# VHH binders against RCC1 domain-containing protein 1 (RCCD1), part 17

Target 1, 376 residues: RCC1 domain-containing protein 1 (RCCD1), of Homo sapiens (Human) (a6ned2)
Amino acid sequence: MAEERPGAWFGFGFCGFGQELGSGRGRQVHSPSPLRAGVDICRVSASWSYTAFVTRGGRLELSGSASGAAGRCKDAWASEGLLAVLRAGPGPEALLQVWAAESALRGEPLWAQNVVPEAEGEDDPAGEAQAGRLPLLPCARAYVSPRAPFYRPLAPELRARQLELGAEHALLLDAAGQVFSWGGGRHGQLGHGTLEAELEPRLLEALQGLVMAEVAAGGWHSVCVSETGDIYIWGWNESGQLALPTRNLAEDGETVAREATELNEDGSQVKRTGGAEDGAPAPFIAVQPFPALLDLPMGSDAVKASCGSRHTAVVTRTGELYTWGWGKYGQLGHEDTTSLDRPRRVEYFVDKQLQVKAVTCGPWNTYVYAVEKGKS
Key: E = the ipSAE of ESMFold2; O = the ipSAE of OpenDDE; V2 = 0.75 times the mean of E and O plus 0.25 times the DockQ between their complexes.

## First folded at step 4 (VHH)

Design z05 (from t19 with Y101T; framework vhh_7mjh_2; at its last look DockQ between E and O 0.37; V2 from the best seeds 0.00; counts 0 for: pae O 2.5 > 2)
Fold by OpenDDE, look of step 5:
Formats: structure tokens, C-alpha cells, sequence
Structure z05 (fold): chain B 376 residues (1-376), chain A 125 residues (1-125)
């Protein structure tokens, strides 16, 4: 077993409240910055104003608008209003606690429940039943909702493997690689070709016959990655978060181009006679209510995905990070604040000879786990 | 144009009280949760509190006893009442609109997408 080289976590984007572990000061970070050294972080969950960090040793630490620490933590999930914490019990049982974010880990939780992990049935030889990560509970029969009631049961028939929550919708990946969605659909984030809400989990028919490996939910958009490395994306595209042409970015680009043309002091009006080839203006897409296939540059295969409020991050099989969408706070990691409607590789990791292994997005920030590339 | 304009800042003596106002325009004020944030000189942002569309409030525990947030939807105005002010409360105070507010619950989770220019409060003897 190749000794997994110790990796490090990096953060970039909005850090005005000190969401970055050890930052001490509010800042905007436009390029990947390593988190506090020496902390063996295994889980990062970011809300807008604070981030929860879980160590392999079971320590939970909060940084940002909420502060605090707790022991015997297996997992944590952060939202602006609520912090869900999975704690190890004295036995095989886990304790789920839901805290108010503002008073997180101080006093008494708002709600708590014992969770019994389902005994790994003997027959699944692929032993690493990846215990569902919050907000999915370990028994995969319920999930934590940031809205009351905090405990939401799931039908056993769904056989949930992964669950991701957007602002008003949920995506569920089942054991067979099927994707279900429910909740609000006004931005097409459910992927059913309608803008209607679904009260119950509904199978995405458009993905029928395909096997998905991962799902991600942003504010109002959704992503899934197939086992073959294909990216399907749907929902809201206001900021280019679907990597589809958006009007907002086109207008900004024209304004910047106009301003840049006025600043050339030398009198030669190079009338870029951009030959208006009468090409029909490329259609801007505001809402994509069906899964669209997205190709990464150079035909790279995706293996991981995460979504912020209006941006998307994808990790490739080779360990490269691509980001796109809203970039106002540097959450795309390109050392600028530009928004993108196309996937762009984050060069920081390439330049540093780092292989990206994981990505998790907060609403306005991005966290990345990377390891040093093995010296061949 | 979406705009927030804070007012009511100024010089106040220790132990004094101050009420800040934030006038909202260009959007449906009543449909958004609002927050107050402050920034002391040379320090990061500090969240003060939030008021939801329902009128319910949440506060920073460190400031809960000293501040009250309210809103008047008819006037499109957010308020911050501060009492027993100390030198450490010297800061620029910002009102901010929450980027997303759930219509049913009034819960917001996606940050403050609109900020005012801020109003400065100086607590000095």
C-alpha cells in the first residue's frame, strides 16, 4: 500500500470573518493558501461565515463567525444557521448533535439523537462502505436538514450513498449510481426539465442508464460525475456556474474591453473591424433544467466535484483542479476576482507540483486537499 | 440600483447609546434577511447579528446583551440599537443584505451580497 504522502489543505475565496483556520484576520484570498500546518484535517465543511474542521484525531474546530472546539467528532456539517456534529459514543453508536451556529459547541445542542450505524452486512466484499458523510447520516436512512425538522427520514428503498444539499434542493446518489432530487426547482436545479418543486425524491430520468459516482449541489445548481468521468451539470447559470454562456459575463467583458480600448492613449483607433460575421449571438443560458454534458479541457476525466453558491469546482483523475462560475471573492483560485463561464485550471497546484485529491466549496470560498506528486 | 446606506454613526461617550439606520433601495427589502457587521480599525469583520424576514433575530453571543436589531419594512429600513458602548466598539458599521433568503422560513445561508458604505462609530471619552 503506497504510504499516502501527507497532504495539506488549502483555502481561497472569501475569508472576511477568518474562516480560514489560523488566519486571525479577515481577508480575501485570491490564490490557494495553505491552512494551519500540523493539523491533520480529514473533513472541511464551510458555511459562508465560518468553517468546521474535523481532524483525524476527532477534534472539531470552528473558525470564523463561529468559534469553538469539541472532541470525539467523526464528522461535521456547517450551515449559517446550524452546525451538525456527529460524535462518537461510548459504544458503536454515534451521537448526532445539531447546534445553533452562533452558539455552536457552547451550552446545549438544539437537538440530539443517537444514530446506530447499520451493521455492514457480511456480503458486501467491497468492505469500505464509505459511511455516508453528513448531511447524510451513517445509517443512510435519514439526513440532517438546516431547516426544521432537522431530522429528515429517507425511504430505505433509496439506498442512499451520498446526499448533498443546495439552498433549497437536495441531491441523492444511491448505491446503484442513480440520482434523485427534490425540493425547490425554480432555477432548474432539480434536473427534471421543469421549474416545479418536488416534495419527494424523484429520479433523474435524463441520467437513466448512466452510473454516477458523485453528486454536488450548489446554491441553485447541481452537478454529478459519472463513473467514466463525465460531468453533468444543470440549474442556474447566472454567474456561469454551469460553464455555459451567460449574459452577465458577456456584458462585463464588453465593458472591460471598452474601458481597455479607451485607455490606449496612442491616437491610432485601430478599429478592430471585428467582421460582424452575422453569427447568431451565441444563446445565453440562464437556466438549464436538464443535465447538460460538460467537457473539461483536453478531455480530462472528473472524479470529484463540489459547488458553492455560484461556482463549481472539479477534480480530475490526474489531480488537477478546475473551477468556474462566480469569482468575485477569489473563490476560483486564479489570483483574480473574475467570473468565468468556462472551466479554468487552477495553476497553483500544477506549479507547486501538487496533486489535488479533494475539493469542498463553501458558498464563497473553496477548500482543497492536495498531496505532493510522487517523484517518479 | 440595489443600494444600502447606513447612517447614525458618530462620536459617543463610553456608556452611551446609539441607533444606526440602514436605508435599503432597489430591491424588495421585506424579502431579505439583513445583517449588521462591523470592522474595527486593523481588525477583521465581526458579525453583529441578523434579522430574518419573519422578524426573528440572531445575535453574536458576545454582543447579544448590547445590541438590538429591528426592521421597518414599510420604510425599507434596518436598525441597530447599541447600548452601553465601550471604546472597543469603535468601528465602521455595515448593513448587509443576505444573498439568499428562504421565503418560507426566512433563513439565509449564502452570505451578504450587498453592503452599505458603512457608518463610523467612535466611542471616546
Amino acid sequence: as target 1 above (376 residues)
Amino acid sequence: EVQLVESGGGLVQPGGSLRLSCAASGFTFSSYAMSWVRQAPGKGLEWIGRIYTSGSTSYNPSLKSLVTISRDNSKNTLYLQMNSLRAEDTATYYCAREGYTDILTGYSDYGMDVWGQGTTVTVSS
Scores: ipSAE 0.267, ipTM 0.678, lowest interface PAE 2.3, mean pLDDT 87
Fold by ESMFold2, look of step 5:
Structure z05 (fold): chain B 376 residues (1-376), chain A 125 residues (1-125)
Amino acid sequence: as target 1 above (376 residues)
Amino acid sequence: EVQLVESGGGLVQPGGSLRLSCAASGFTFSSYAMSWVRQAPGKGLEWIGRIYTSGSTSYNPSLKSLVTISRDNSKNTLYLQMNSLRAEDTATYYCAREGYTDILTGYSDYGMDVWGQGTTVTVSS
């Protein structure tokens, strides 16, 4: 196997409840700060007021409004009201626990159930527990919800590979690279060209013929990345989280595209604001109810995406990090509190000669795993 | 300018009561959900509760028996009533404007886009 380089986690954005984003000072940090040097963190899951860290050795630690630690943990998923934890059981089954956030890891969980892992093949040399990626369970036959019922079955024919939850919607990536969405749709976050809600997983027909490799869900917006590195993004854009012109930034005239034409939008309309230089109102997009192709600067290919409530982060194939959207807590990582309606590279990692390998956003913060560039 | 200014803090004996005010200016106060948040010395923030534009409220479960949030839209003022105060309630208290709260579902992403400077409450003999 290829030799892995030393790496570290970094955090930035909101930390007012004492969440560890490096220093953990004050309400927010505006530049990436290293976390927990020497600790082998394999999962970061953040909510508004607390963050869960899982180490490769199975330790779960909470930071912020919730504190505490537990062992034998395979995965954790944090929401503001609930913490979901997968723990190793005595046999091949895992134990799914759901905890109230205010008393997480103390006393009894709100709910617990043994869950069946994916079936092993005939040539399985060991009964190794596979790390899940909550909220999707390892069996891919169910997911955990922050609201009861906590255990939500999925039809086996969906063949889920990844599942992400936004505030009111869900995205599912199947084994063939197709994307399904369901839940609330009032901000266009389902991507079907309408604002209608969907009770059951519905295939995104606009992506037919494409093979997606990643999905990400924000508060009320959605992102997927194709296997060839293209970004498709849809939903709510009030804060620029889609990297499309917004009302607040369009009034300066700097971000207005004058040659662009928008497609018909069910339940939405392209709007305009005053434009001092052109004399015409500057156009902006409040809601994008179907997938829009997003180009990164210099045509870089994306490989990973993550979303907070109103911001988006993308990792490129060459290890760069781009962020955009609402930035008032510094969660965009640009040493300021500026919001953006276009992608901007986080220069900290370039300046430090680091390659970004993973990103995970909490609602108002951003966590990044990066490694040193090689010596070759 | 958009501004929130808290007042009404000070020294209170254990078991006492106190009412904090938050004066809002520079925006349409009645159109926004509002929150109270506190920070004890040397500790992180603790969310207290919110009041929706409808006047209904939602509270941190650990504090809900001790506090009451109200608003007076004619005075652009948010209030926090606290009763049976204890030494552990010593903190700086902030009001904050919520940037979005869904009127149909009541869901808030806690994206507080304006914060006051805070008012200090000390509970001591």
Scores: ipSAE 0.677, ipTM 0.870, lowest interface PAE 1.4, mean pLDDT 84
Fold by ESMFold2-Fast, scan of step 4:
Structure z05 (fold): chain B 376 residues (1-376), chain A 125 residues (1-125)
Amino acid sequence: as target 1 above (376 residues)
Amino acid sequence: EVQLVESGGGLVQPGGSLRLSCAASGFTFSSYAMSWVRQAPGKGLEWIGRIYTSGSTSYNPSLKSLVTISRDNSKNTLYLQMNSLRAEDTATYYCAREGYTDILTGYSDYGMDVWGQGTTVTVSS
C-alpha cells in the first residue's frame, strides 16, 4: 500500500499535450480525477499546453508540452511563452529565472535576477509573514510579465499583496484591500466603465469603501472577492464566464455574421443573434465594463477565485466549488461538456465527502486541492 | 455544421518536403485565427504554429525554420508547408480553429474549439 495523505490534488479539463489530469491518451477529463497519490503539491500553475507543479519539499515538475524537474523551488508561474521559477538562494536572496517554455529548465534561462526581500527597517524581525506569489515577486516591488520587458517594477507607493495577469490586463490587490487594474481594456476587463487601455495601475473607484481579499484574472475577465465573501465580476462574457446571460450556442459552432451588438445605457454590450428566419433574437451580455455583484446559490460566502481563459471557479467558506463559463473541454468538472452562464456546484467533491481548499485554473483546465471532511 | 478536413499526408522520404491542406466549412473562415498541431505515435500534442486573420504568423521556435503556415480565404483553406522532414516528424497533423483571437492585438488564449480529424505523415525510407 502507498502512503496515505489527508489531501489530494484533482484535475479536469483539457490535457491533450500530456498534462497530468487523468488519462494520458485522451484530450479531455470531464470529472475531477486525482493526481499522483502521495505527492505533496503546494503550487500549481498551468498554461494551455503544460503545467508546473511545485511540491512542499521544493521540487518543481513540468507536465505536458514542457518537461523537466528542478530543486530548491519556492514558486513557479507558467505561461505559454515562458516559465518563471523562483529558487531558494544560499542566503536570504532568492533567484528568479525566466525560461523560454520550449527549453524550460534546460540550457540558459532567457534572464535571471537575484530577488532580495525588501525589509526597510529592522523593526520587522518577524520575517516575511506574507510574500507575493508569482507573477508578483516576493519583494512586492515588481512582477514578471509574459511580454517584454519581462521584469516590470511597480511604483514604490503601491503596497502590493497580490497580482494576477490575464491575456492583456493586470489586477493588483494592495495591503489595504484596494484593487487596481491596467493593460488592455477592449473587453471591459479593467472595470473602469470604459473600453480604454490604461498604461499604469488605476484604482477601481467602483469598489471604494469595500475591502477585497482576493483577485483573479481570466483571459479577458476579472473577479475579486471581498473580506465578507461577496463576488464582483466584470469583463468579457461571450462564453458566460461572468455568470451573466449568454447566447445559446450550438455545439458545432455559430455564424458570426448573424450577431448584432447593442449598447446599454451603462456601456454594457448586449448581443443578439439570428434574423426572422432563425427565430426570435437571443439577447445576451457580451461585455460588462463595471464590477457586477454576483450571488452564489444558497447565499454561500466565497473565499477563493481563479479564472481560466473563458471559465470561472470559486471556492466557498464551507469548502464547496462552483464553476461556470465555457465547458467544451470538461473544465467545469460537471461530468459533461456543457457551457454554463450561471454558477453550478461541482458535485464530485460533495459526493466524495471532500472539502475544497484551493483552486487554480489554467486557460482550459482546472486544478483543485481538497481534503477529507473531519481530518485534523 | 463546422468542419475542418486535413489532406496531403502520406509517406515521404527523409529530407523531403510536404504540403498539407485544411479545408474549412460551416463558419466564416476569414474571421478566425487558425493553428496546426501534431501528435507523434504514443506522444502528446505539439503545437506547430498559428496564422492570424491578418495573415501574420507565429511559430513554435523549435519548428520555425522547418515550416511555413499560409491561408487562402477565398478558398477557405489553411496550408502547412514542411521542409527537411526527418523521422521525428512522423505524426498525425491536425488543423484547429482558435475560438477567439483579438484581431487588433493578435492576443490569443490558444483556445482550439474545433479540430480536424487529422492527416498522417510518415517519414521513412
Scores: ipSAE 0.509, ipTM 0.806, lowest interface PAE 2.9, mean pLDDT 83
ESMFold2 (binder alone), look of step 5: mean pLDDT 81; pTM 0.803
ESMFold2, look of step 6: ipSAE 0.606; ipTM 0.835
ESMFold2 (binder alone), look of step 6: mean pLDDT 81; pTM 0.803
OpenDDE, look of step 6: ipSAE 0.213; ipTM 0.652

Design z13 (from t19 with M112F; framework vhh_7mjh_2; at its last look DockQ between E and O 0.01; V2 from the best seeds 0.00; counts 0 for: pae O 9.7 > 2, placed apart)
Fold by ESMFold2-Fast, scan of step 4:
Structure z13 (fold): chain B 376 residues (1-376), chain A 125 residues (1-125)
Amino acid sequence: as target 1 above (376 residues)
Amino acid sequence: EVQLVESGGGLVQPGGSLRLSCAASGFTFSSYAMSWVRQAPGKGLEWIGRIYTSGSTSYNPSLKSLVTISRDNSKNTLYLQMNSLRAEDTATYYCAREGYYDILTGYSDYGFDVWGQGTTVTVSS
């Protein structure tokens, strides 16, 4: 009798700046909540204090510490300091505009540049799915950085397909499925087995021979998903965001600055409580400098990943969502504020018979696109 | 018990100045970066600024000329000095503890794991 409902966006986690995460009052939403304009939204990009929504009609809407709207928008990328927007030009040319976040979409942008489309698509006119997104420019020859210089060219030999930025690092996925990383490495987030920084994109040799389909960068951790559905994860694990053993964050409200860090034989780093002679507490993994294979419960295949500053979210081939890491704002979506150091399925979507199709994390919140499973 | 308690709020005339305090207890205060955040009636939060363990500061550019953040590690106390107050500065002011920041780069992810209850500042004649 009823017609089949289209898909909708859901939000949960931190919303203290007035970011749209449903109808909740206060600073946190602990369970997935439908967004009011969710049915028209096709792209979401979130900073810690505001979120940018792009609709199917090309309208950009800002929610939170920044507000406003603009038309003819193809993409938007929200960072704390800057908002980058890709606007449709009169011809095949696109216009990239970058604003200070505090004055986003008001007055003149800090910087603007025309982006001339390349002839890509000669061999794949039917490809239309998953075109490169900001911060990678459509020409795949440069990306946008939140810090000067804002326009950063890529080496001509790199055929970038995806680029994601963490707090201090970058991950690049090329057309052949190879992964490159560069930037700050002190938390193991580059995955090269050292804590040294890299000024230029460096190939992750540990992943050679495997074909990656997706990369995701968190504050100081990294994730990639292979074409066969395997998850590789590395970097900082202070909050359990790698799904490796960490301190009991639910009971330990005290962060101890004076912890000893030890390097494990496999390259992992473990923090120990001071005074830990015989009878010391069990060790935990603080830094993982090489890609580690992560198995989901039930042996599910992964298809998409997204990272917040200290949490991780993965969508499975069957449309389930798993989240873990720092959860004190409810950004894991488990109807509580408990942090987890292992993947847990978000039961809300299972209970509502929804199939998850996309996930996008802000630093402290999570946005999910889901469709009904054969309902009318 | 880890706790932050703000004080020093009250009624202030436009153009006046006010200094807020935040008393920390239950943790090693000197080991954490601290932030000030405010919330005007009926509005969302607005980040004011942070102070690192080194004493260096970082401010919201729109508020930088109006505020100064400082700390006294011997008293486990964080301060917010406000000058040239306007009616628009009427808000509840919160101090918050940063969960983590990188000491070499100074970068923080704004992951506040402890918040105070807030102190109210009303700017009116």
Scores: ipSAE 0.520, ipTM 0.804, lowest interface PAE 2.7, mean pLDDT 83
Fold by ESMFold2, look of step 5:
Structure z13 (fold): chain B 376 residues (1-376), chain A 125 residues (1-125)
Amino acid sequence: as target 1 above (376 residues)
Amino acid sequence: EVQLVESGGGLVQPGGSLRLSCAASGFTFSSYAMSWVRQAPGKGLEWIGRIYTSGSTSYNPSLKSLVTISRDNSKNTLYLQMNSLRAEDTATYYCAREGYYDILTGYSDYGFDVWGQGTTVTVSS
């Protein structure tokens, strides 16, 4: 009997290839702009040059360097050059397709495979993890990769609930709330305290004893959010994407000081520059290879996260959006092109009386779903 | 400060050739992958190609027979050679620094953190 709240998607950041981010022109949009009003979009997946939109009714549409549409789409996952699509077939199995993005869904996919539907046995109470979104396949026994082989099996004992791919690494959240990482590690993005790569999924022991509810992977950084709303973040920080101090905070006119490089006890790389008022060099962190706890302003609890190549976005329990990192395309949503190494609330949604429900970052842009605040 | 400055644009006849240059300063040029991108009047950006630190290249398949990208690290300069030019190649041409490049693995996931101001090429008789 409750009144359904209308929602809308908003976009900001890079759009130079004609991606739909609202009413902006040129290469970028600096403030959230509404898009596709009245369309029941259930998935947004963005790459550098194009964005895929999937409706709950099964329509897939591309915007940007390629434009096209297809039906019977259950999910889509975009990378530059390649688009993965999960489609309902005429039979009981789903069809996983990989398309060249430039094809605009015309002609034949580069590759296709029928994938096993969800097992008929008793579902886990958190069974949504088994039926997750791409890149995790519905059976939770494999995921799709933007590089061949496109179909990548997962050991059944992992019991994957969510899987996210960064530029060179993967994060997996299991049914018990544990996090695994693998892939490239040279920017600390695996979270194991070293810069070594991992061929197979490896448990993040630093998070043992905690129950994680969400993971996100970016260019060379990683985020997870606990059931209690705490944020853990690790990896590359040259642009402030970890919300840890960085030397590249200011715009033009900043001078580069000579520096000395050391490692902290947690394995993070620290450098020092002049500029502290007490004469001591101000520290900054280029790489954080262990999960670091991040507090949002006023102790706000996080529930969702998403990462671009060099920025991070988090949704709070009360529907606020915080962003930080590289902002030169306006992908932080603060009506400017300023980069930040600390979380900042996107005031647009507060000013418009909107509650943010979801965020999806492309590499250099941000898409947000928000609803009107209800009476309470 | 980090800068990219394109040059070499101008008017050229159909079927002709043109070489564009991009002078880089304020960063270690040899450590970055670089791209060329163009924008025809009234249209969105079109990626042309990339050159890696090794000197190897990757091109937009629709343009690969028309263009050659090279670099001279001793001059901090990126080049775009275009041949058999057509009226549809009329555009502003930009050089850009890749914002996501792993020098050790050679990985790049498109995206630019530095742009030049562009140089205009007009193909007309």
Scores: ipSAE 0.546, ipTM 0.820, lowest interface PAE 1.9, mean pLDDT 84
Fold by OpenDDE, look of step 5:
Structure z13 (fold): chain B 376 residues (1-376), chain A 125 residues (1-125)
Amino acid sequence: as target 1 above (376 residues)
Amino acid sequence: EVQLVESGGGLVQPGGSLRLSCAASGFTFSSYAMSWVRQAPGKGLEWIGRIYTSGSTSYNPSLKSLVTISRDNSKNTLYLQMNSLRAEDTATYYCAREGYYDILTGYSDYGFDVWGQGTTVTVSS
């Protein structure tokens, strides 16, 4: 068994409240920074103002606007108003607790329920039922909502494997690799070709025949990664979070290009005769209501994806991280605050000979788990 | 100029068949996945199906038995074969280019970024 080299978590982006473990208050981190050394973190869940860190030892630690700690924690999910914590019981049962984020695990939870993990029926050879991660409950029959009612049942026939929540919508991946969405659809984030809301889980027909391995939900956009490593993305593209051309970035780019041309000291107006090849201006896309295919360079396969409010992060099979979208707070990890409407590789991990294994985005920040590349 | 032009729409009797065509110009047709989408009067967009660059296809399950999508890269043409048409199939049919992004080259044609003007199919007795 190749001794899994100990990895480390990195954070970058908005840290105004001290959301990064061990980071001082008020630091915007524009490049990946390692989290506090020596903490064996297995789960990171970030809200805008605070982050929940779960250790392999079962310790939950909150950093940011909410501060606190708890023991016997298996999982945690953070939102601005609500913290969900899965605790180990004295027996095989788990206890789900829902806390007001502001209470910082002090006092009494808003809501609590015992959750019995359904005994893995002997016959499902796909035995590694990756225990559903919050907000999906371990039994896959319900999920935690950040708004009351906090407990939301799921139809058993959905066979949920993964559930991700955006600002107004939900994405569900079932055991067969099918994707369902429901909730608000005004930004096309449901992927059904309409802007209408769906009250119940609806199958994404546009992905029919494809097997998805992972889903991610941002503020108002959605991402799927297929088993073959293809990326499908849809919803709102105000900040280029779909890696589609956006008007807002085009205007900024022209302004920067104009400013860069003026700063050449020598008076020669290099008239960049940009031959206006009369190419029809690339259409700007504000809303993409159907899943669009995004190809990664060099045939790189995606294996993981996560979405913030207005940015997207993808991990490749080779362990590279690509980010795009809103970059105002450095949440893209490129040592600047520029927004991108195209995927850009985060060079920090390449330069440090790190292999990225996981990514999780908060609204305005990004966390990454990486391991050292084995010396061949 | 990048353009898609649908053709083949018209009036058809219930139970009839129709083949729609979409002529592509101004881009490398073979490099793009293509989709058919329809919109019935007063309804939202409905995805019909997709054909990948490989020639593999994916269909809306509700329409899978009634439609076949094919492409001829030598003619830069996308096809939609529809069989056993019903009144419910009355709609404007659109072909759309499915965009892609190449991270290395920075070349981008995103999402359903190019649409035809549509061709109207009316199924009526």
Scores: ipSAE 0.007, ipTM 0.285, lowest interface PAE 9.7, mean pLDDT 85
ESMFold2 (binder alone), look of step 5: mean pLDDT 81; pTM 0.800

Design z14 (from t19 with L11V G16R S35H R50N S58F N73D K75T T92I Q117K T120L; framework vhh_8dlx_2)
Fold by ESMFold2-Fast, scan of step 4:
Structure z14 (fold): chain B 376 residues (1-376), chain A 125 residues (1-125)
Amino acid sequence: as target 1 above (376 residues)
Amino acid sequence: EVQLVESGGGVVQPGRSLRLSCAASGFTFSSYAMHWVRQAPGKGLEWIGNIYTSGSTFYNPSLKSLVTISRDDSTNTLYLQMNSLRAEDTAIYYCAREGYYDILTGYSDYGMDVWGKGTLVTVSS
């Protein structure tokens, strides 16, 4: 069955630690570049200093500050300090292994345990190819955290389908399309309307009555995409990663220094920058503590989202890629190093007649899977 | 103009100590967390550690016992003290400014938006 089209992975952004982004020299790639890694890659997970690639044949390859390879790999998740790998077990079981990143795939893992995969296909006979992915374990009863304790149980009642981790927070999508968040909230990244931390998963009441299809967590911001293709975004915006106004676009390469913070009536935080003596300082939105609806420039429906530490990437139903946020390493893919506080389409894929199918952001780089638009 | 200028590099014998400096200008140094990063010949970058505005430090675990990072906000200067130098410490050393860290929690994304040009340290007899 020919549902799969021949495609290729592309990379752009920061690669100073030797991460594979299609060009070997320097610290950054400013426009999408074809990866020299195999076209059979089915999972990309990127930390700040290395990237893990998993192939359809079950091979894991590490690129960057960590190097090495392993077989029988079903999934991998790269964090700054730890690499989690899910390997095929002797039966229906999978083996979860967690390494310190600097010794990844060498010697003994820091921790390992057998995991029984959740049964597939019985609850939803729709036949859509759904990959369960780390950091959520296949049993949907626990997840892997980069901070101790590394194994974190989830209440069975949550019926988790997807889990994504930011620097301090977690987002969970359940089987019914509801979104939960917990962890640190100081940047509004939990979406509950306060800056308070939550120790346990808390339902995002602002999204009740809507059915979400996808969640994505950045360093300190959050995104979800509804089944109807609407984008909701909240959290930290100092680099424009929420597509809300910012003053982080600097000619001399400066970012905005910490200023006095003002709180709007809707709970969003406004910071002011110092201007010229004859100019007035302009406010910008630093924190958005409630989900905000985001429209793409052409009114396109979204189907996938991924976040870096300070940038956001969204794939549309028509196969276009939009990026915005902190761009100084070229991670937005617009052939420059300009940061954006508005979604902009990555023209490379349009110009090359490519349909974007997947996007995965590392903290400072972006990986994209694209296929040729129907040619024959 | 925002600038970071490293100094103090040179040739040093194995087992000795060396202190590098990084002079910052064009921004409010006391408001930013700062990083040290190095690049050995023919290799990619290796993160050494960072220092927050509070003076709290976090180090690469592989290097923690061998290095100390400090700052002097009155002179806008960042320091890297290295002890028991080995041939493997031969590298270009960069200081870098972190674009953001959370003041209350100390969490960082390691996002470096301004880099110095680097200073070469050669460890040889």
Scores: ipSAE 0.355, ipTM 0.714, lowest interface PAE 3.8, mean pLDDT 83

